# VH-VL binders against b9luv3: the designs that were tried, part 31

Target 1, 134 residues: b9luv3
Amino acid sequence: MVSLGLVVARFNDSVTEPMAEAAREAATDRDAVIVDEVSVPGAYDSPLAADRLARRDDVDAVAVVGAIVTGDTDHDHVIASATADKLTQVSLDRDTPVTFGVSGPGMSGAEARERIDKGADAAEAAIDLADELD
Key: E = the ipSAE of ESMFold2; O = the ipSAE of OpenDDE; V2 = 0.75 times the mean of E and O plus 0.25 times the DockQ between their complexes.

## First folded at step 18 (VH-VL; framework fv_vedolizumab)

Design z1 (at its last look DockQ between E and O 0.83; V2 from the best seeds 0.77)
Fold by OpenDDE, look of step 18:
Structure z1 (fold): chain C 134 residues (1-134), chain A 122 residues (1-122), chain B 112 residues (1-112)
Amino acid sequence: as target 1 above (134 residues)
Amino acid sequence: QVQLVQSGAEVKKPGASVKVSCKGSGYTFTKYWMHWVRQAPGQRLEWIGEIYPGDSNTYYNQKFKGRVTLTVDISASTAYMELSSLRSEDTAVYYCARGQWTYKTGDYMDVWGQGTLVTVSS
Amino acid sequence: DVVMTQSPLSLPVTPGEPASISCRSSQSLLWSRGKTYLSWYLQKPGQSPQLLIYGISNTFSGVPDRFSGSGSGTDFTLKISRVEAEDVGVYYCMQSTRYPYTFGQGTKVEIK
């Protein structure tokens, strides 16, 4: 059984909460267990939480879910890039799968809704990687 | 008890704007969607749009072509629907409705306001 | 837009008899990973609509168990096992799989 850590970025929680729900459902469907779930203010804050989860012996993989919706500036791209980069770094440094279930950038609210299942994708990817790299 | 209380009936002339309020009580206002639905006399229900007070995420029925503006006052637990450039065909009872959206069930409206009649006539 | 078509539009029923209302969508309401979003509402005379069924088959709290929902894809059904006088009104299906959300024409249930 794969043990997952789940990080949920709360910003845009009308989307991210359903994403987390999707992740939890996916984990259940794959007979995985979420051993811990950590909420963070936004996607940008997820790397620290992911790192802490990835350092745990009882965590096989970490799934990170969040939604970065486009604003009036390129801020969404900055956040997305930084987040993706650091989550990758966490994965490498900790030798623990960390999957990127953060939707965006360049995404409208409607598009964010359509991508809620990215949470499930992230969970499944985490499980798959845990199995493959074990 | 969860309830939504809407503002009173409105009579407007064509071209004017109307702003209907919907005050929620008995629940955490920021954790539920607020939908707006209207019903013209003898017609089916028509979805106008929805807003999530918690993050101000908003979706509109494009049929209204930008004439609708949904807003919220969190401190007052009140949602507002403003419809501009009113036409006679906008005459209807307007409802606010609390919505929940889950990954499993999708969006559904579990509590409805009493409705607000908006009459547009010359 | 997804067009929701109900049948029948008028349904006279004798108290104690069952009733069935069909709701068909112009396109599949299947979303990702098998999710399908359809709800049913009742608008009693002179009242606001009220939720009966959500997520195709979940009965809302406080709704009598004589109400049930089923269906998939494009075909959905609301059933009333035994119609009571208080069930009189107009029933609407609503899809929430795609924006904009759309309702059926409504089915008027009356007592014979």
Scores: ipSAE 0.882, ipTM 0.946, lowest interface PAE 0.5, mean pLDDT 96
Fold by ESMFold2, look of step 18:
Parts: structure tokens; C-alpha cells; sequence
Structure z1 (fold): chain C 134 residues (1-134), chain A 122 residues (1-122), chain B 112 residues (1-112)
């Protein structure tokens, strides 16, 4: 049974709340349990929360869900790239899978909503990695 | 108790604009979608669009080709629908409706306003 | 746009009889990961619409259990196991799987 930590960004919660629901459903469907869920203001704030969860001996993997919703700007790409780099660092430092389900950089509100399944994808990837790297 | 109360009936001439208000009470206004739906006399319901007050994300039926603007005033717990360049075929009852969205069930409208008749005539 | 087609458009009933309303979409209502989003509403004479069924088959709070929904793909059904006089009005299906959201034409249920 895989035990997950879940980090949910509050920014653009019309998208991120559904993404979190998708992640929780995916975990249930895989007979995994979410042992703790941490809410953060935005996706850029997620690496610290992911680190705190990944340190725990009762957390096998961490899934992070967030949205970066603007139109075609360099700021969106900086936020997404910096977040992904930091989450990868947490994963390597803690020897713990950390996945990032994000409604991508440069995405409009409509596109972000259509990608709600990325929350489920992140949870499933975290479970798969925990199973395979055990 | 959850309640949506709309502004009163309006009579407009072609080419004008109308702004219908919808005040929500009895729930957390920023945590539910607000939909707008209209019904012309003797016709089916027609979805106009939706707005999420918590982050202002908005989706429109493109049939209205940029004539519709959905906004909210969070401090007043009030949603607005503005329809511009009115035509006689825009004569309808306009409803606001609170939407619940879940990943399992999708979007559905669980509480409706009383409706606002907008009449467009020359 | 997805066109929703209801049948019949008019449904005269005797109280105590069952009733069935069909709703068909012009294209499949499957979304990613197998999700389908369809709801049913009743508009009683002179009233705003009210929700009956959401997510194909979930009965909304306070709706009598004689109402049930089913279906998949392009074909959906609302059933009333024993019609009562208070069930008179126009029934609409709505799909919210694809933008824009669209309603069927309505089925007018009336006492005969």
C-alpha cells in the first residue's frame, strides 16, 4: 500500500481544487492512502511543503498539484521552471518520489481547466515510482 | 439558506446594453461557480457562461461573440451579466444559477435565481 | 456545439403510471478518464428550473426516489417510477462535458 503526501496550491482554485479531487480519486482507485495534505499559496511555494512531507518516514511519495494560469508570458515559464527544478532537488535530496501536476506555463483559464486530469496523473506517477523504486 | 435574488425586469431598445445582477446569500460566494442561462419565450434553456468568483475565471458560450461580460463584486456577494448590442431575439428570461463542480459529477446547477425578464423592442 | 435531443417532446401521463424520457447527444459525452457529465432539471409551470439528477444517476437532495437517471455514451434516460400530479412541467437534460454546455429541447409532462 503506498502512502502519499499531497501538496495543493490555492492559486486558481477553480482548477487546483478539481486537480486535487482527481488526485484523491486516483489514489483511492490504486488502493493508496493520502496520509497528509498541505495547502500552499501558489505552485512556487510547493517545494518547502513537499520537503516537509518527503522527510516523513510514513510518506512513500509526494504529489504536487498547482496551476500557472496567464497568457504567453516569460514570468509563467520562470515560475514553472524554478518550481520543477526545486521539486526535483527535493526528490533527490530525500530519496523520495516527488511528482508535479501543473496546468502549464502560458495556459489560459480554459486550458487549465481542461487539464484537471494532470492531478490524477501526478498521483499515479508518484504511486508507480514508489512501487518500482522500493 | 442558500438563495439567489436577481434584479428586476428591464425593457431595452435594440443596440442598447443590459446588466442583470444576482445576489447570493447563505453560502460562501467565492467557492461556487455562477452560471447564466436564458430562456426565450417558448424555447429551450440556453447556457450563456459561467464565472468563479474566487479567482474570476470565466467561460463563455461563443454564440454571443463577445457581447457578454460576466463579473462579480465579492464584497457584495453579487454576480453580474452584461449583454450588449441587444437584438429582438435577446428577449428572454435570464437566470443566474449556482454551480457545483466536482471531478466525479462535473458541473450542475443546484440553486437558481427567480429569473429576470429582458424585453428588447423598438 | 453538442446537440441534445429529447424524446418525446410531449408526454401525457396518468398519475401512478411510469414515465421515461430519452436524451441523446450528437456526439459522445465521454471526457478524459471516462468521465461523463449530464444532469436533469424540472421546470414546473411559472417557476425557475430545479435540479433533479446530476452526474447521470445521482439524485439531488430532497428529490423523491421515484426519479432515477441512467445512460452512457450518447444515450441517457430519466425515469419516473410512479408519476404524481406534482411532477407536471418541462424536463430538460443538460450536458456539461464539453463547452458550451447545452440543454435538450425539453419534454413537457402533463396530466391526461
Amino acid sequence: as target 1 above (134 residues)
Amino acid sequence: QVQLVQSGAEVKKPGASVKVSCKGSGYTFTKYWMHWVRQAPGQRLEWIGEIYPGDSNTYYNQKFKGRVTLTVDISASTAYMELSSLRSEDTAVYYCARGQWTYKTGDYMDVWGQGTLVTVSS
Amino acid sequence: DVVMTQSPLSLPVTPGEPASISCRSSQSLLWSRGKTYLSWYLQKPGQSPQLLIYGISNTFSGVPDRFSGSGSGTDFTLKISRVEAEDVGVYYCMQSTRYPYTFGQGTKVEIK
Scores: ipSAE 0.621, ipTM 0.859, lowest interface PAE 1.3, mean pLDDT 90
ESMFold2 (binder alone), look of step 18: mean pLDDT 92; pTM 0.948

Design z2 (at its last look DockQ between E and O 0.59; V2 from the best seeds 0.73)
Fold by ESMFold2, look of step 18:
Structure z2 (fold): chain C 134 residues (1-134), chain A 122 residues (1-122), chain B 112 residues (1-112)
Amino acid sequence: as target 1 above (134 residues)
Amino acid sequence: QVQLVQSGAEVKKPGASVKVSCKGSGYTFTKYWMHWVRQAPGQRLEWIGEIYPGDSNTYYNQKFKGRVTLTVDISASTAYMELSSLRSEDTAVYYCARGRWTYKTGDYMDVWGQGTLVTVSS
Amino acid sequence: DVVMTQSPLSLPVTPGEPASISCRSSQSLLWNRGKTYLSWYLQKPGQSPQLLIYGISNTFSGVPDRFSGSGSGTDFTLKISRVEAEDVGVYYCMQSTHYPYTFGQGTKVEIK
């Protein structure tokens, strides 16, 4: 059984809350437990929360869900890349899987469901890594 | 009680614009989607679009592309739908409806306004 | 757009009898991880629509337990186990799996 930490960004909660729901359901479907959930203002605030969760002996992996803070695609990539770099650093420093489900701005309604699924993807990846590397 | 109260009936000429208001009460306005749906006389319900007041995330039915604008005034707990370049075919009752989205159940409209009749005629 | 087709369009009923309304979609409403988003509404004469069922089969608060929903893929059903006089009106299904959201054409339930 895998024990997860979950970090959820509040910014753009019309997207991030459904992503978090998807992550929670994915964990339940895999018989994993979310032992703690931390809310942060935006995705770029997630590395400290992820580090705190990853330090815990009762956390096997951390999943982070968040949304892009800007509509400029170049700046969106910079923010997402910087956050991913820091989360990767947390993962290596703590020897604990840390996954990052990030949703960019939707350009159409057709994309809305794919954005939400990234939350489930992040949880499943965290569980898979915890199982495979443990 | 959760309630949505819409502005009164409008009579417009072709080519004009109309802006319908929908004031929400009894709930946290920024935490629920607001949908707009219309019903022409004797016809089925037609979804126009939705807006999330908390972050302004907005999706439109492409049928209305370029003619509809959804906005909110959070301080007044009020949503607005503006439809421009009106045609006689736009004669309908326009509803606002509060939407709740969950990953398990999707989006559904649990509270509806009383409707606003918009008549387009010359 | 996803076309939602209801059958029958007119349903005369005797109070106390069961009723069943079919709703079919022009494409699957199944999304990844088994998600399907379908809801049912009743519009009583002269009133705004009201929610009956959401997420295929969840009965909304205050809706009598004689209403139930079922289905998957492209085929969905609303059942009324014993129709009452207050159930008169037009019933609509709505899908919200795909944008734009679309409604069925309605099923008018009336007492015979």
Scores: ipSAE 0.658, ipTM 0.875, lowest interface PAE 1.2, mean pLDDT 90
Fold by OpenDDE, look of step 18:
Structure z2 (fold): chain C 134 residues (1-134), chain A 122 residues (1-122), chain B 112 residues (1-112)
Amino acid sequence: as target 1 above (134 residues)
Amino acid sequence: QVQLVQSGAEVKKPGASVKVSCKGSGYTFTKYWMHWVRQAPGQRLEWIGEIYPGDSNTYYNQKFKGRVTLTVDISASTAYMELSSLRSEDTAVYYCARGRWTYKTGDYMDVWGQGTLVTVSS
Amino acid sequence: DVVMTQSPLSLPVTPGEPASISCRSSQSLLWNRGKTYLSWYLQKPGQSPQLLIYGISNTFSGVPDRFSGSGSGTDFTLKISRVEAEDVGVYYCMQSTHYPYTFGQGTKVEIK
């Protein structure tokens, strides 16, 4: 049984809450267990939480869910890029799968809702990697 | 008790705008969607749009072609629906409704306001 | 837009007898990963709509268990096992899988 850590970025919670639900459901469907869930203000804040979870011996993989919705500037791209980069770094440094279930950038709120499944995808990817790399 | 209380009836002329308010109480205003639905006399319910007060995420029925603006005042736990360039066919009872949207169940409206009659006539 | 078609549009019922309302969508309401979003509402005379069923088959709190919902894909059904006088009104199905959300025409349930 794969033990997951789940990081949920709460910004745009109208989308990220369902994404977290999707992740939890996916974990259950795959007979995995979420041993801990950490909420962070936004996607940009997720790497630290992911790193802490990845350090735990009882965590096989970490799934990160969030939604970055487009604003008036390139702020969404900056956040997305930084987040993805650091989550990758966490995965490598900790030798623990960290999956990227953060939707965006370049999407509207409506488009974000269409991508709720990314939460489930992230959970499943985390499980798959944990199994494959074990 | 969860309840939504809407503003009173409005009478407007064609071309004018109307702004209907909906005050929520008995629940955390920022954690539920607020839908707007209207019903013309003898017609089916028609979805106008929705807004999530917590993050201001908003979606509109494109049928209204930008004539609708949804806003919220979090401090007052009040949602607003403004409809501009009013036409006679906009005559209807307008409802606000609290929405819950989960991954499992989708969106549904579990609490409704009492409705606001908007009459558009020359 | 997804067109929701209800049948019948008028349903006279004798108290104590069962009732069944059909709701058909113009396209599948199946979303990703098998999710399907359909709800039922009752609008009693002179009142606001009220939720009966959400997520196809979940009975809303406070709604009598004589109400039940079922269906999948494009075909959905609301059933009332034993109609009571208080069940009089117009019933609407609503899909929330696709934007914009759309309602059926409504089915008027009356007592014979």
Scores: ipSAE 0.880, ipTM 0.946, lowest interface PAE 0.5, mean pLDDT 96
ESMFold2 (binder alone), look of step 18: mean pLDDT 92; pTM 0.948

Design z3 (at its last look DockQ between E and O 0.83; V2 from the best seeds 0.74)
Fold by ESMFold2, look of step 18:
Structure z3 (fold): chain C 134 residues (1-134), chain A 122 residues (1-122), chain B 112 residues (1-112)
Amino acid sequence: as target 1 above (134 residues)
Amino acid sequence: QVQLVQSGAEVKKPGASVKVSCKGSGYTFTKYWMHWVRQAPGQRLEWIGEIYPGDSNTYYNQKFKGRVTLTVDISASTAYMELSSLRSEDTAVYYCARGRWTYKTGDYMDVWGQGTLVTVSS
Amino acid sequence: DVVMTQSPLSLPVTPGEPASISCRSSQSLLWHRGKTYLSWYLQKPGQSPQLLIYGISNTFSGVPDRFSGSGSGTDFTLKISRVEAEDVGVYYCMQSTHYPYTFGQGTKVEIK
């Protein structure tokens, strides 16, 4: 049974809250349990929360969900790349899978809802990694 | 109890604009979608768009091609629908409706306003 | 746009008997991971629409349990197990899987 930590960014909560729902459902469908959820202001704030979850002995993997749609495409890509880079570093430092489900960058608000399923993808990837590497 | 109360009927000439208001009460205004739907005489319901007051995300039916603008005033718990460049075909009852979007069930409209008749005639 | 087609368009009913309304979509309403977003509304004479069913088969709070919904893919059904006089009006299905959201043309239910 995989024990999962979940980080949810609040920015664009009309998108990120459904992404979190999708992640929770995916965890349930895989017989995984979410042992803790942490809310952060935006996706860029997620590495610290992911680190705190990944430190825990009772957390096998961490899934992060967020939306990066600020309206400045170049800066959205910088935010997304920096966040992904630091989440990868957390994963390596803690020897714990950390996945990043993101809606954006470079999309309209309507397109962002179409990607809510990325929350489920992040949870499944985290579970898959925990199973494969353990 | 949850209520949506709309502004009164309007009569407009072709080419004008109309702005319909929808005041919500009895719920947390920023945590539900507000939809706009219209019904021309004898016709089916037609979805215009939706807005989420909490983050201002807004989706429009492209049929209206930039003629509609949805806005909210959070402090007044009021949503607005403005339709510009009015045509006689825009004569309809316009409804606001509160919606919940969930990953499991999608979007649906659980509370409706009383409707606002907009008549476009010379 | 997804076209929603209801049948019948007119449904005269006898109180106490069952009734069934079909709703078909021009394309699959299947979304990611098996999700399908369809709801049903009743517009009684002179009233605003009211929600009956959401997510294909979930009965909205306060709606009598004689109403039920089912279906998948492109074919959906609303059933009334025992029609009552208060059930008259126009029934609409709505899909919310694809933008823009679209309604069926309506099924007028009336007492024979």
Scores: ipSAE 0.612, ipTM 0.865, lowest interface PAE 1.5, mean pLDDT 91
Fold by OpenDDE, look of step 18:
Structure z3 (fold): chain C 134 residues (1-134), chain A 122 residues (1-122), chain B 112 residues (1-112)
Amino acid sequence: as target 1 above (134 residues)
Amino acid sequence: QVQLVQSGAEVKKPGASVKVSCKGSGYTFTKYWMHWVRQAPGQRLEWIGEIYPGDSNTYYNQKFKGRVTLTVDISASTAYMELSSLRSEDTAVYYCARGRWTYKTGDYMDVWGQGTLVTVSS
Amino acid sequence: DVVMTQSPLSLPVTPGEPASISCRSSQSLLWHRGKTYLSWYLQKPGQSPQLLIYGISNTFSGVPDRFSGSGSGTDFTLKISRVEAEDVGVYYCMQSTHYPYTFGQGTKVEIK
């Protein structure tokens, strides 16, 4: 059984909460268990939480869920890039799968809703990697 | 008890604007969608749009072609629907409805306001 | 837009008898990973609509168990096992899989 850590960025919770639900459902469907779930304010804050989860011996992989919706500036791209980069770094440093289930950038709220399955995808990818790299 | 209380009936002339309010109580206003639905006399329910007070995510029925503006006042737990460039065919009872959206069930409206009659006539 | 078609549009029923309302969508309401979003509402005379069923088959709290929903893809059904006088009104199905959300024409249930 794969043990997952789940990080949920709460910003845009109208989308991220369903994404988290999707992740939880996917984990259940794959007979995985979420041993801990950490909420963070936004996607940018997820790397620290992911790192802490990845350090745990009882965590096989970490799935990160969030949604970055386009604003008036390129801020969404900055956040997305920084988040993806650091989550990758966490994965490498901790030798623990950390999957990127953060939607965006460059999308509207409506488009974000269409991508809620990224939460499930992230969970499944985390499980797959945990199995493959074990 | 969860309830939505809407503003009173409106009578407007063509070309005018109307702003209907919907005050929520008995629940966390920022954690539920607020839908707006209208019903013309003898017609089916028509979805206007929705807004999520918690993050201001909003989606409109494109049929209204930008004539509708949804807003919220979180401090007052009140949602607003403004419809501009009113036409006679906009005459209807307008409802606000609390929406729940889950991954499993999708969006559904579990609590409805009492409705606001908007009459557009010359 | 997804067109929701209900049948029948008028349904006279004798109290105690069962009733069945069909709702068909112009396109599949299947979303990602098998999710399908369909709800049913009742609008009693002179009142606001009220939720009966959500997520195709989930009965809303406080709704009598004589109400049930079923279906998949493009075909959905609301059933009332034993119609009561208080069940009189117009029933609507609503899809929330595709924007914009759309309702059926409504089925008027009356007592014979």
Scores: ipSAE 0.880, ipTM 0.946, lowest interface PAE 0.5, mean pLDDT 96
ESMFold2 (binder alone), look of step 18: mean pLDDT 93; pTM 0.951
ESMFold2, look of step 19: ipSAE 0.553; ipTM 0.837
ESMFold2 (binder alone), look of step 19: mean pLDDT 93; pTM 0.951
OpenDDE, look of step 19: ipSAE 0.877; ipTM 0.945

Design z4 (at its last read DockQ between E and O 0.66; V2 from the best seeds 0.73)
Fold by OpenDDE, fold request of step 22:
Structure z4 (fold): chain C 134 residues (1-134), chain A 122 residues (1-122), chain B 112 residues (1-112)
Amino acid sequence: as target 1 above (134 residues)
Amino acid sequence: QVQLVQSGAEVKKPGASVKVSCKGSGYTFTKYWMHWVRQAPGQRLEWIGEIYPGDSNTYYNQKFKGRVTLTVDISASTAYMELSSLRSEDTAVYYCARGKWTYRTGDYMDVWGQGTLVTVSS
Amino acid sequence: DVVMTQSPLSLPVTPGEPASISCRSSQSLLWSRGKTYLSWYLQKPGQSPQLLIYGISNTFSGVPDRFSGSGSGTDFTLKISRVEAEDVGVYYCMQSTHYPYTFGQGTKVEIK
């Protein structure tokens, strides 16, 4: 059984909470367990949380969900890029799968809603990596 | 108990604007969607739009072509619907309704206001 | 826009008898990963609508178990196992898979 850590960026919570729900459901469907869930203010804040989870012996993989919607900030692309880069770094440094379930940038709120399944995708990817790289 | 209380009836002339308020109580205002739905006499319910007070995310029925503006005052737990460039066809009872969107169930409206009659006539 | 079509539009029922209302969508309400979003509401005479069923088949809290919902894709059904006088009103289905959300034209349930 794969043990997941889940990081939820709460900015745009009307979208990210459902993304987390999708991730939880995906984990259940794959007979995985979420051993811990950590909320952070925004996607940019997720790397630290992911790193903390990835250091744990009881965590096989980490899924990160969030939504970066255009218009919320002038730096949506910078935030997305930085977040993705650092999450990748965490994965490599900790030798633990960390999946990127952050939607955006360059999308509207409506587009963000349509991409809620990215949360499930992130969870499944985390599980797959945990299984494959174990 | 959860309750939505709307502002009183409005009578407007064509071309004017109306702003209806909806005060929520008995729940965490920022954690639920607020939908607006109207019902013209003898017609079906018509979805206007929704707003999530927690992040101000808003979706509109494009039928209204930008005439509708949804806003919230979190401190007052109050949602507002403003409809501009009123037409006679806008005459209807306007409802606010608390909504929840989950991955499993989608959007549904579990608590409704008492409705606000908006009459548009020359 | 997705057109929701209910049948019948008028449903006279004898108290104690069952009732069934159909709701058909002009396109599939399937969203992602099998999710399909449909709810049912009752508007009693002179009142605001009230939620009966959400997520196709979930009975809302406080709603009698006489009410049940089912369906998938484009065809959905609301059933009342035994109609009571208090069930009189107009029933609406609503899809929330596609923007804008749309309601059926309503089914008026009356006592014979």
Scores: ipSAE 0.904, ipTM 0.954, lowest interface PAE 0.5, mean pLDDT 96
Fold by ESMFold2, look of step 18:
Structure z4 (fold): chain C 134 residues (1-134), chain A 122 residues (1-122), chain B 112 residues (1-112)
Amino acid sequence: as target 1 above (134 residues)
Amino acid sequence: QVQLVQSGAEVKKPGASVKVSCKGSGYTFTKYWMHWVRQAPGQRLEWIGEIYPGDSNTYYNQKFKGRVTLTVDISASTAYMELSSLRSEDTAVYYCARGKWTYRTGDYMDVWGQGTLVTVSS
Amino acid sequence: DVVMTQSPLSLPVTPGEPASISCRSSQSLLWSRGKTYLSWYLQKPGQSPQLLIYGISNTFSGVPDRFSGSGSGTDFTLKISRVEAEDVGVYYCMQSTHYPYTFGQGTKVEIK
């Protein structure tokens, strides 16, 4: 049974809360448990929360869900890339899978809603990595 | 007691605009979608668009692109639909409706306003 | 746009008898991971629409148990196990799987 930490960014709650719901359902469907859930203001704030979860002995993997939709495509891509880089660093530093489900940079609110499944994808990827890497 | 109360009937000339208000009470206004739906006389319901007051995310039916603007005033718990360049075929009852979207069941409109008749007549 | 087609468009019923309303979509309403977003509304004469069923088969709070929904893919059904006089009105299906959201043309249920 995989034990997950879940980080949920609050920015664009209309998208990120459904993404978190999708992640929770995916975990349940895989017989995984979310042992803790941390809420942060935005996706860029997630690396510290992910680090706190990833250092715990009772956390096998961390899934992060968030939305990056500002209307400035270049700014959105910079934020997404910086966040992904820091989350990868947390993963390597803690020897713990950390996945990032992001509702795409440069997307409209309606398009971001269509990507709610990215939350489930992040949870499933975290579980897969935990199983493969033991 | 959740309620949506809409502004009163409007009579407009072609080419004018109309702004319909919808005041929500009895619930957390910023945590639910607000939909707008119209019904021309004897016709089916037609979805106009939706806005989430909590983050201002907005989606429009492209049939109305360029003519509809959805806004909210959070401090007044009020949503607005403005329709411009009115035509006679825009004569309809306009409803606001509260929506709760969940991943399991999707979007559905659980509370409806009383409707606002907009008549466009020469 | 997804076209929603209801059948029949007019449904005269005898009180106490069952009734069935069909709703067919021009595209599959199946979302990823098995989700389908289909709801049913009743508009009684002179009233605003009211929600009956959401997520295909979930009965909304306060809706009598004689209402039930079923279906998948492109074919959906609303059933009323025993029609009552208060069930008169126009029934609409609505899909919310695809933008824009679209309604069926309505089924007018009347006592006869």
Scores: ipSAE 0.665, ipTM 0.873, lowest interface PAE 1.2, mean pLDDT 90
ESMFold2 (binder alone), look of step 18: mean pLDDT 92; pTM 0.949
OpenDDE, look of step 18: ipSAE 0.892; ipTM 0.950
ESMFold2, look of step 19: ipSAE 0.650; ipTM 0.867
ESMFold2 (binder alone), look of step 19: mean pLDDT 92; pTM 0.949
OpenDDE, look of step 19: ipSAE 0.887; ipTM 0.948
ESMFold2, fold request of step 22: ipSAE 0.646, 0.608, 0.565; ipTM 0.870, 0.859, 0.846
ESMFold2 (binder alone), fold request of step 22: mean pLDDT 92, 92, 91; pTM 0.946, 0.947, 0.944
OpenDDE, fold request of step 22: ipSAE 0.899, 0.890; ipTM 0.952, 0.949
ESMFold2, last read: ipSAE 0.567, 0.582, 0.607; ipTM 0.850, 0.850, 0.857
ESMFold2 (binder alone), last read: mean pLDDT 92, 92, 92; pTM 0.948, 0.946, 0.947
OpenDDE, last read: ipSAE 0.893, 0.892, 0.900; ipTM 0.950, 0.950, 0.952

